Miniprotein binders against q9vhn3. Designs and how they scored, part 6

Target 1, 154 residues: q9vhn3
Amino acid sequence: MDPDDDLVLENEAEEIERLQLPEELKKPIDPEEEDERVARIEFNCSGCEMHEMVHYFGRKPPFALGVIYPEDNYVMRDPFQPPPPRWQSKPEYYIAMGTKCSICSKTVCKDPGCSFYYTASFCLPCGKEELKNWPPEAQARIRKQMSVSQGRQT
Short names: E, the ipSAE of ESMFold2; O, the ipSAE of OpenDDE; V2, 0.75 times the mean of E and O plus 0.25 times the DockQ between their complexes.

## First folded at step 5 (miniprotein)

Design m2 (at its last look DockQ between E and O 0.04; V2 from the best seeds 0.00; counts 0 for: pae O 6.8 > 1.5, pTM O .575 < .8, other shape alone 3.444 > 2.5, unsure alone 62.912 < 70, placed apart)
Fold by OpenDDE base, look of step 5:
Structure m2 (fold): chain B 154 residues (1-154), chain A 83 residues (1-83)
Amino acid sequence: as target 1 above (154 residues)
Amino acid sequence: SPEQIKKMADEIRRLAERLHEIAKRMEEGDKETVERLREMLYEIFEIAMKISKETGDPEMLWRLFEILFEAYEMLKKAREIEK
């Protein structure tokens, strides 16, 4: 079997359900490195069924050097990035999963069907109430976002 | 809807095909190719999130990550062996 055959991604969508990672391929990363890289913060979106473990909650993820969020964000390390060498602090790629609604503090993901951002992050219910207080241009943008998100939920 | 899931799956497949093509062209030191690969992976991630929401299976996303990560590692190893 050519090692290239294992890299054929063409049918991965169909195989995702079938592919169980062999336990053996979970080579133990150095336990110490593993510990820091294990996602331990629970992220649960109040707007959808998204439930994930993330690495950080706050404004300044330590693995994302120089990144400062205006609000506390749930942040995951790039799942595709190998761990950086211990001796070198390299900025890692990261994914912001979501945040808390600035009004009701419920956790929401970044999906347009769950939240939107205008000066702050809002869940859709809270944002709809605040929408009336925003400039017309902002209102139009958010309305467009909501319409697109509703179309995707059907 | 099941139809939407199928559509998203098709998108994933298309992205996977493109990813495969990129992977074939990947050479050590080609930062541009690596970055393109990364972008594709993120796109797949976004689609996976959507699928996860639609199916109500949050584990689907994680499985996808594991699969793609493994594929990436295999690719990396293959390139190391070719040296």
Scores: ipSAE 0.016, ipTM 0.334, lowest interface PAE 6.8, mean pLDDT 71
Fold by ESMFold2, look of step 5:
Structure m2 (fold): chain B 154 residues (1-154), chain A 83 residues (1-83)
Amino acid sequence: as target 1 above (154 residues)
Amino acid sequence: SPEQIKKMADEIRRLAERLHEIAKRMEEGDKETVERLREMLYEIFEIAMKISKETGDPEMLWRLFEILFEAYEMLKKAREIEK
């Protein structure tokens, strides 16, 4: 329970200007408008400890800014600010949290230590098996990514 | 357009460098760090819109989304430090 919840309903603009950190985490005020704004999809990365609740899984989130990625993604609404009022018809920014591996279908986040992309998304184990079939430049790029990620984990 | 692809790739590289610079300063400017990360979100999507319209290159979009994901993780860390 945040200390100024009673004031949020009447003073949205003033609270934004005050830069209260709890307001970044506030949920929608109107329950009838919250269905698409409630993070109901579990995202669990198989390559690390990341667990998040996200808003959408697919290629075209209904709230998105119109950037369409060719793979299904777990998508979180803009976590840096509250969503706009539903009466305001404009797309929102978002975070693409992760994908399913194109081979094993395990869920992986976009951390370079958990997944990478070459023509499709791969978890590291599956990518290591497919790597030997790729052009030398692609192999070198992915091997460098894996080396940097190992050092980054340290 | 090869020229446009190179220009967009250079913009992505510069964003990654800026994110690393923000990460180095995070403990000293936690509130400023959050605002810098919000600004990067908007810049990343401006570039993503250009890529979508001009090339549609999925590898460049993947790289932008990686940078954005790292910015999100830094946002979480910055907010936990302020707690």
Scores: ipSAE 0.637, ipTM 0.819, lowest interface PAE 1.1, mean pLDDT 75
ESMFold2 (binder alone), look of step 5: mean pLDDT 63; pTM 0.459

Design m3 (at its last look DockQ between E and O 0.05; V2 from the best seeds 0.00; counts 0 for: pae O 7.3 > 1.5, pTM O .589 < .8, other shape alone 2.824 > 2.5, placed apart)
Fold by OpenDDE base, look of step 5:
Structure m3 (fold): chain B 154 residues (1-154), chain A 83 residues (1-83)
Amino acid sequence: as target 1 above (154 residues)
Amino acid sequence: SPEQIKKLADEIRRLAERLHEIAKRLEEGDKETVERLREMLYEIFEIAMKISKETGDPELLWRLFEILFEAYELLKKAREIEK
């Protein structure tokens, strides 16, 4: 390791703003494996400015063995996990970015400020309308979520 | 919002510290250590996403991702050199 490559993780939060990564040409490892690992699905949350490229949209991400979502989810692979051997299916870490509102079909992230889940996923506008039809306990939970999300947005 | 961001930043810092400790042990080529590092990076990534959402700055996530990815690659290289 070049001494200049020493990972100083001290004060990473402050360094994030300062660090300009050199445009190093990442040498393609295996083009075929890399191709499968490239995120090609656009995720754009209608509730916030989150815009990401993800690997999968559906209920059963192939890289997350045994995971079945009740609804289609935008799912991203763990970017820090090396590809599993081709001969062995290995579950990968993954992040569910978001889903579509069950009512209006707008894409929303999993952030409490953008969506909530009760039997199905809802954007906040649609969910507020449906809230009246839910049991009091569910209503209370969602109201609490909304209050917390508003506090985080401030 | 600023307070929440600070809290998240503190969490990242704590994770970074732990990651640093793990990184020091990577010189031993321990697979378990590497896996722990990966888990930590994953957690940091999740926190970064939260920060990005709260700040309304999607570029923050991308920057953090790039930094952490590069760090990972460097650590990976270091491990390969030691083999």
Scores: ipSAE 0.017, ipTM 0.258, lowest interface PAE 7.3, mean pLDDT 72
Fold by ESMFold2, look of step 5:
Structure m3 (fold): chain B 154 residues (1-154), chain A 83 residues (1-83)
Amino acid sequence: as target 1 above (154 residues)
Amino acid sequence: SPEQIKKLADEIRRLAERLHEIAKRLEEGDKETVERLREMLYEIFEIAMKISKETGDPELLWRLFEILFEAYELLKKAREIEK
């Protein structure tokens, strides 16, 4: 731990100084204090070469807006902005990176070439077998989606 | 209602078109791609709230989050180009 790594004078300090929080108290920070903001869950898509570190796996990320997907998702905090100050408890936007296939439990990203959804999420191999049991209209829609996602559209 | 689902599906289609335009501008060297994607993120989540509140349709949510995932992939490309 380095006591100088977070020494930055920022505009948010005006209200913090009124609360008598010394700059030394805000630095240094240890790894445990920052664990909630560290992307520590490894996400590897089995359908492509995507590899990411994400913040949460489940259905109700504590930092999310409350749009809850019915399946467990690998979720990353809003990558377009830095996290809000810790003293501001508010929902953050998020990226749902992928799920586990409902049949084989392999991890797949939300790219249409790696997974699709019909009542549950599937990797392409498992989905191709399961779609044979679905209504003909659903089979046609999903087959078309898979063809577009795996073929060239240009 | 069927009318609400149609409206939401049209909004999703327009987002996909906008994302493809942003991708083209990135290839042409546009320097504002990250800001354009941030603006799109806010619109995506407004639509996600509409879908959840008005229809609860998981198929529409899945399609919307596919667009969001594609926006993230484009964000990664945009940040690497600015290095």
Scores: ipSAE 0.504, ipTM 0.765, lowest interface PAE 1.7, mean pLDDT 74
ESMFold2 (binder alone), look of step 5: mean pLDDT 79; pTM 0.736

Design q9 (at its last look DockQ between E and O 0.76; V2 from the best seeds 0.00; counts 0 for: pae O 2.1 > 1.5, pTM O .578 < .8, other shape alone 3.76 > 2.5, unsure alone 59.698 < 70)
Fold by OpenDDE base, look of step 5:
Structure q9 (fold): chain B 154 residues (1-154), chain A 111 residues (1-111)
Amino acid sequence: as target 1 above (154 residues)
Amino acid sequence: SPEQIKKMADAIRRLIEALHEIAKRMEEGDKETVERLREMLYEIFEIVMKISKETGDPEMLWRVFEILFEIYEMLKKLREIMEKGNEQAVRDLIDAMQKVAEAMDRILQER
């Protein structure tokens, strides 16, 4: 009965138990961080039936580093991107859903059938009125956009 | 940047063509092809995102955001296709891709 065998087994078991790295306490996702990922801003396009929940309304989305919008935009995090691991600063994809018309303040999506941009954002009805005051090149661009969008709504 | 945009437009056109072929052949089961299309769309998305970060022109930014929006619609439809295998969803996806292609063409023509 070699006394050395019993001492090795007890020490290995204790060492294994000590070497059990403390389960990295999955730091509870800060409830605040989880909360930031929930889209809470309602977006409704006045030009179509689009309805979405978005994460941000403004010019500087906190999740879109370095991006400044010329106008307030409804911005959502990419709904198809898995949440990045806490330790990986993966750039989050984001989508600008829409803006407010600079004239009538109605919310419109970025669809060419609902809005266009020239110096500012316009819904199609307001933009059609303003179009007359724009340079010919701008007019041609917008008319082309409208023709394409109307062909899709028939 | 213009070269990248052209590359993107070409990629989108190829995707549209592929989708038309898929739509013609659609047996409800080609999840793999849909996933591949999703990946390609995300590649385009990344390029567009890069452009959005690099450009200071508000009009260019707007157009980039239009493209991103349309990509979102495409991804949404792809998801629907993956879930339901619906022919209508494929058609809707093709329409969305066409919108993106048109948006890209607009950007290319104005530069």
Scores: ipSAE 0.047, ipTM 0.430, lowest interface PAE 2.1, mean pLDDT 72
Fold by ESMFold2, look of step 5:
Structure q9 (fold): chain B 154 residues (1-154), chain A 111 residues (1-111)
Amino acid sequence: as target 1 above (154 residues)
Amino acid sequence: SPEQIKKMADAIRRLIEALHEIAKRMEEGDKETVERLREMLYEIFEIVMKISKETGDPEMLWRVFEILFEIYEMLKKLREIMEKGNEQAVRDLIDAMQKVAEAMDRILQER
């Protein structure tokens, strides 16, 4: 039977039509999209030695579909995942690295040895003072979280 | 729904337990095991991302994002194991798995 192997374009008129850009390639470049591809924001945890370059600080990272943080977060694209195909507008993988403490504004990562959350985020020193004013059951839960995290370390 | 979120959280817990058992048996320089662990971490990552899109509870979002942060730490330790053959990185990986397990307990038991 006759295979369809002669579909290769061989004349310049057809090649010119083939080279026309589709409308999708003519869309304007979103400045937020350009910034989100480059990790320009420095993240240094005040509670440990973590240092990373991240892509966004705020509540609504443009590359994280359908996620609104209750507080401003330092957010990074996953550096271990290959970039998504060019036709996707945003990467599928991201990490919320940390926040600013609600009391002292120091930057802390999400490790339970550096910060915790109860109605707001706190570094450990500030959180230990705020914890004293919380309901007893909330105090017990948070103290248990801290003791278990430290109990794994020798 | 809350039931769907708890079902997904339980699936993550089971995957973390499987990761833990695999990591305990890992031999030095075992590239195949490292790649298997990496693949399983991304399976967990995808489930966690689905939970983050379905929950409206700020405290549950924090627990979910804590898990994503720990997955990132585990990926860094896997890279250290591959590059340096570091026994301390294996211990740190197991410690990070325990942190995820504790975060999952908080999700399964709610506040």
Scores: ipSAE 0.554, ipTM 0.779, lowest interface PAE 1.5, mean pLDDT 74
ESMFold2 (binder alone), look of step 5: mean pLDDT 60; pTM 0.453

## First folded at step 6 (miniprotein)

Design s2 (at its last look DockQ between E and O 0.16; V2 from the best seeds 0.00; counts 0 for: pae O 6.8 > 1.5, placed apart)
Fold by ESMFold2, look of step 6:
Structure s2 (fold): chain B 154 residues (1-154), chain A 83 residues (1-83)
Amino acid sequence: as target 1 above (154 residues)
Amino acid sequence: SDEDLRKLEEQIERLEKRLREIKEQLERGDKETVEKLQELLYEIFELAMKISKETGDPELLWQLFELLFDAYELLKEAKRIEE
């Protein structure tokens, strides 16, 4: 009820009160919570040249309520919209950037030219070998997905 | 509930088609591409929430998150061109 964090954050709470903000925004700000809004996790796709800083790695990002990923994902908050106020309990928008391949553990983005999913996520090299062991219907779906990722043949 | 699953798959396919159409529009230099992509992102996210709640089907969720990633990359490109 009276956490030690209040003593660390008192000056920030006083500044918020001067701005005539809602009572929920007058609560002390936890420094760890502010750090969660900073993208500090490096994401480098091994299948392309993508490099981004992301906010979370795991299956249940705290800012993405109501969704649990099948596997650990590198997740970033939407960089194009301001985050909702902390006093609102509404879902935030977010981008699942990629995963680790379930075979080789290389980091791959969700582009169909870099990774795909069938019971687990795979980079293309590992997935192409695993694909041979799958039912024909699953093979056809994944091959179609790979063709779409290349777009038109022109 | 196989009929519900097929309806969700059809919704995903419609969203995929919209993304391809918006990509073509961006290549033509059409206005409103950024707004259309933002609308699409919201629809993809809402469908992901629906699938998570109703079925939790990991294959469908992966397809939606993949589509969301593709839309984000295109939105990033669209905003870069606008600058």
Scores: ipSAE 0.357, ipTM 0.696, lowest interface PAE 2.6, mean pLDDT 74
Fold by OpenDDE base, look of step 6:
Structure s2 (fold): chain B 154 residues (1-154), chain A 83 residues (1-83)
Amino acid sequence: as target 1 above (154 residues)
Amino acid sequence: SDEDLRKLEEQIERLEKRLREIKEQLERGDKETVEKLQELLYEIFELAMKISKETGDPELLWQLFELLFDAYELLKEAKRIEE
């Protein structure tokens, strides 16, 4: 198993687990706290029309305790989670939207139609080129993945 | 085995069908779509983990990742609507 597949699955697993938690009713947020919770970073995927405002770009979202990404990620707070109580530094639920392509630095979402991860994140065009530099086994794997993603876009 | 692969493919197809159905329900304004999507996400993940452990078939995993992403985005939408 490529360690990269496990990392992606583990991240998704964590997100899924978080999304399964009961929604708490939004309590009134202090206006000052609301301002800090406003997403101010624009996320625009170069591969699709996805456009979102996110809270963080980097490897260590401050609201996601203990989370360290191997690459800079666009991360948003769960928009449906009420703010944690002031007295509790509770890890917030979060969503990783995407990253920058490790080659061309274009922003891409984590959708298989826009990017893939193998040792690093790639947009599909750059990934196709980089694929040539990978071991044959890795090439075969990614080619299969890419063929499936392209087949669904047609 | 080829039979095992077929079974996994069928499971993926069932999950895809469920996602479509939930999407249609959401579009109709049906309630309880959030819960259905949460359940679906869990099942997708479980299947992905199973495939990863058993076969590591990249094609199947890719399909599941696409499905997972779609379901997740739909869940976001569903939560917005039910809120």
Scores: ipSAE 0.015, ipTM 0.306, lowest interface PAE 6.8, mean pLDDT 77
ESMFold2 (binder alone), look of step 6: mean pLDDT 84; pTM 0.818

Design s3 (at its last look DockQ between E and O 0.08; V2 from the best seeds 0.00; counts 0 for: pae O 5.1 > 1.5, placed apart)
Fold by ESMFold2, look of step 6:
Structure s3 (fold): chain B 154 residues (1-154), chain A 83 residues (1-83)
Amino acid sequence: as target 1 above (154 residues)
Amino acid sequence: SPEDLRKLEEQIERLEKRLREIKEQLERGDPETVEKLQEMLYEIFELAMKIAKETGDPEMLWKLFELLFRAYELLKEAKRMEE
């Protein structure tokens, strides 16, 4: 009837059980599988009211065989096709939805009324300031893009 | 090589013109617009991959990704109209 012997056995079992639970709760999730299967990144265009959930933000989506350069893009898998099984090696198709403006970092979609590209991506307000010193042909091209309008047909 | 680049640029211009025409057809309610947009989506994507491999020209790639985005948006609208 040693008092010390009783305390050791009961406390050891409870301590081991408690330690094991926190480790299971902290188990990391594979980011590649999460990013490839679920569209968890919000994309909101600052130039219009477009909102989408997308799969990836970066330059090289892991689920795409193709290349998206030279800027970080918000990328969505083709929503009209299911993802292929991992045992098939055919390429997936994807949509580059937009980028961050190279000046103000606001998110903009690829619609010509919201953003344009000349050496880098710009939202329309930042691009209007940047284009003033560009070559005349580039200025003319971009100004034509920015004049998006719903004209009436006659 | 410069002639190949011009040919690619002409292909991009034809795709953009065709996309504008399909947008007008969608606005009129013409049939088969969904199928045309599906075909365009894949054609634009394949050309973007070809240009990435052959030239890597970021302005041409941006334009093709813009066309792809616009085709996707129109395809969404066309499918909603078929509801």
Scores: ipSAE 0.565, ipTM 0.812, lowest interface PAE 1.4, mean pLDDT 74
Fold by OpenDDE base, look of step 6:
Structure s3 (fold): chain B 154 residues (1-154), chain A 83 residues (1-83)
Amino acid sequence: as target 1 above (154 residues)
Amino acid sequence: SPEDLRKLEEQIERLEKRLREIKEQLERGDPETVEKLQEMLYEIFELAMKIAKETGDPEMLWKLFELLFRAYELLKEAKRMEE
């Protein structure tokens, strides 16, 4: 066991310990700021088994600067994005999970098998009923979407 | 091309299968599960970027998002089990 191997291992361990940012530099995230980052809004899709906790429901997510939805959306912060430094108000990446059907108010995700958007958001059942009132081009688009979604259930 | 779309679909299916296998491995206490999940997250992300650039197919992108989320939750669990 060459003495040089032990020195390299000790130096690597010390360097790892040194590179371990002191846990103390985790500035206590202000309990209030931590609280804002916790997803507290339940999202449950009526069309599938998707059940998630999200951060916001509405038209203007506070973490998504300049984003205004035409309808209330369930919005999640990007789970992979580190929290922005307190000194930088950077817009966060976000994911719109879903919305409420404009007709029946059931919550639906953005999955093409659960909802579609044409002037407003619809669940597939309600959308099928409204389809007859839409322009032929819109009808064709929605029919294509529905056919793809049904093909997965078979 | 339709052929390219099929290839992308096959890639998604492979990732789904892999995630199932990793989940089973996690349940068995496989120590390599964290690494496998990290690799998978990267692959999913890369594929999502590719699809967004090449086709922009919303259905495929949504599938990848769901897969990414599931993989991430498993990664959290795997890390908790190592502590």
Scores: ipSAE 0.022, ipTM 0.346, lowest interface PAE 5.1, mean pLDDT 79
ESMFold2 (binder alone), look of step 6: mean pLDDT 84; pTM 0.801

Design s4 (at its last look DockQ between E and O 0.04; V2 from the best seeds 0.00; counts 0 for: pae O 4.4 > 1.5, placed apart)
Fold by OpenDDE base, look of step 6:
Structure s4 (fold): chain B 154 residues (1-154), chain A 83 residues (1-83)
Amino acid sequence: as target 1 above (154 residues)
Amino acid sequence: SPEDLRKLEEQIERLEKRLREIKEQLERGDPETVEKLQELLYEIFELAMKIAKETGDPELLWKLFELNFRAYELLKEAKRLEE
C-alpha cells in the first residue's frame, strides 16, 4: 500500500452536504461527535491561494485506519461520509491536502503546480533547486509537472 | 455571472472526459493510472471547494460529487490490479 494511497475522497461531499443535504438528512450527530468532526487546523498553501480548515496534521490520522504517511500531512475527513457508529471502527474517507516542504518547511498543497514528491515533498522552487541532485527520470518528471502547471495558469 | 457558471461547467466536463480517458487507460493496463486518478481526484476536490466558496451551485457540486465517486471507485479498482 503506497503511502500515496491517499484516497482523495469526496471532500467535495462535505461542502455539497452542507449545501445540498437537507437538514433532515443530518442524522442527529451527538454534539460530542460534532465537536470531533470540526476541522480546526488551518491549511494555507504557499504556492497557491488554497486556504482550508483540516482535521489532522501528522503521519497517522486517527480516522484513517492503517494509514501512515512518511511525512506529516494535512488531512481532511471526507465531508460526505456520515460518521461511523461509535461501536464500529469504520475507516473514514479522507483527503490529504498537503504537507510541508522538506527543504524550506513552507506548507504546500498536493497540486502539481505547488508541490513535487520524490523521496520527500518539495515546493516547486526548492524542487527546482534540488533538480540537479536527482536522477534523470525524476528531473524529467518535475519538468513535465512544471510545464503542465504553467499551462493551466493560461 | 452566467459566464462564470459556464466556465465552471466546462471545467467539470473536462474532468469527466479525463476520467473516461483514465478508465480506458486502466483497461489497457497503463501503470500510471493510479497516479492519474489521484491527480484527478485532487482536481475535482479543488474545483468543488472553489465552487462551494464562490457560488455554492448545488447542481455543479452534485456533478462533482458523482464524478468524485466514480473516480474513487475506479481508483480502488486500479489499486487492486496493482496488488
Scores: ipSAE 0.038, ipTM 0.440, lowest interface PAE 4.4, mean pLDDT 80
Fold by ESMFold2, look of step 6:
Structure s4 (fold): chain B 154 residues (1-154), chain A 83 residues (1-83)
Amino acid sequence: as target 1 above (154 residues)
Amino acid sequence: SPEDLRKLEEQIERLEKRLREIKEQLERGDPETVEKLQELLYEIFELAMKIAKETGDPELLWKLFELNFRAYELLKEAKRLEE
């Protein structure tokens, strides 16, 4: 199945032009590419009140070539103006919104007040419990990161 | 090499500092922050692609993806204030 941008009726309909096949995107067909066109995946952070519709959940977003996440991520296409080009082609810009906690599977955004990473992603409650099992140097590093994020919250 | 890893960490630290500076500008109501955040998002994404290609270090990538998320959240706020 090929990606569909727009649809054009066999007649010249004035509503929406029919989808043209993007020649530069002719690669092995993957259903995730078709799902990329519409943000159909709900993302709700269990650590805060963020709610977004995102485009992809997994480790290999089709629109972010060359990046493989170490774990499944909720990823959305950048809905704002792209950065200015430097006269060369760039991969599509995206935002990695969050992950599932490696312990409890709750969905958390990447805000430091909601999650952190050490060998895997953790929500704050599970991560604080797992911290106790880590080497003292690693514990100190993570606590320092969390202290900085708390300093930005009143 | 250890030298290459240290240089990548220094680049990330510069981006983190820049994000903090932009956040302070946003808090005082400077509308210029939209353009600065768009530039920062581009630079964060470029560095993430470089790290993914050269090392694939998951801790460094997490730091960049967190910065990407935080810069995007500030950009949303900055655009709201320009309404």
Scores: ipSAE 0.443, ipTM 0.764, lowest interface PAE 2.1, mean pLDDT 73
ESMFold2 (binder alone), look of step 6: mean pLDDT 87; pTM 0.859

Design s5 (at its last look DockQ between E and O 0.10; V2 from the best seeds 0.00; counts 0 for: pae O 4.0 > 1.5, placed apart)
Fold by ESMFold2, look of step 6:
Structure s5 (fold): chain B 154 residues (1-154), chain A 83 residues (1-83)
Amino acid sequence: as target 1 above (154 residues)
Amino acid sequence: SPEDLRKLEEQIERLEKRLREIKEQLERGDPETVEKLQELLYEIFELAMKIAKETGDPELLWKLFELFFRAYELLKEAKRLEE
């Protein structure tokens, strides 16, 4: 009376032999083995007390697909999350902790009390001096950002 | 366009508001704050990828990475309190 669905069970197929499963035998522990997921780069902010171990320093972190930074960044993988599920077509996310000041090369985190950005990243001392040479409209915008960051709490 | 930039700025403001609300919830001891922060981190990252692809505006990206940094710091605290 009603339509029937014919379900075909797949069994014992050489097609499963064609699957390339990445299966490797258990291997001895290599005492000198290095893992890309190990955070070995020390990040210390010169403007505050923050310190972290991070995974990468540069412009194109290999674990953050599709992102190219305009300058070298200290970047870490999220230690609290596994990689995104494969069924989601999302890249693994990362945390950009900070940069080197474009003038003095001191390391600064992205906290607005330690650094700011205008065409490049600056620590506050260098940025305040460099800001004097910027167009007036840029000066006003950056000074407003610094003033708000000092007083606004979230 | 100016209208497109306003819409992106509104999205950022909404994310900043959510972070403030989650921080208040954590201070009250509300449950599920870790999950809410994880969801917020993914949403911030998605908007950053969208901005990188559509405009590449470095000032907007900097604001999102700053917000992401602050949300991550709060997630560390929330994880500590679960234990």
Scores: ipSAE 0.265, ipTM 0.615, lowest interface PAE 3.8, mean pLDDT 72
Fold by OpenDDE base, look of step 6:
Structure s5 (fold): chain B 154 residues (1-154), chain A 83 residues (1-83)
Amino acid sequence: as target 1 above (154 residues)
Amino acid sequence: SPEDLRKLEEQIERLEKRLREIKEQLERGDPETVEKLQELLYEIFELAMKIAKETGDPELLWKLFELFFRAYELLKEAKRLEE
């Protein structure tokens, strides 16, 4: 288990735990806020053909209270969650689709074939170059991840 | 535990199978495809949340993410076909 994957996953687990926090009575969603439910941000992965409209790009999604990403993430609201009744803020489930490469700023999805995380997010090309500068243990971890992702594309 | 991991993998495989079946149904013009996809997506999400909470296995989470995405794209298609 890659310690960095654990951190990202721990963050996700913490995010999940935070989403499980008691139903905060949100004020009635203003009709103008209903428009905020429309995904307006284009997400295009530079590593694959993934193309989606997402709801948020940043570190603090407004619909995911208490979630703070270390990096700006493309975040999609759960497309299947019915709009919470105006009086009950159901914790909105969200999916982080991807981020920008910390080096080249290209958008990449969370697919191991498109990106990896070690202290920061990297596209595979940039990450392969940076990998040389990392501790051997980290290198081994990322190489393993890359090998697994390549094996699925075959 | 290794057994728990296997169970989770099997669950993912079942979801993958369902997605394939739904895709085939969509191709046949099944009117219930949208509903089936919505259900599937919910199940995928729930399982992802469970895995994230319990094990945080990145490989499993990745598989579920990919599956979710594929199902979501199929849902978009299914909805377009109903219009």
Scores: ipSAE 0.043, ipTM 0.413, lowest interface PAE 4.0, mean pLDDT 78
ESMFold2 (binder alone), look of step 6: mean pLDDT 86; pTM 0.853

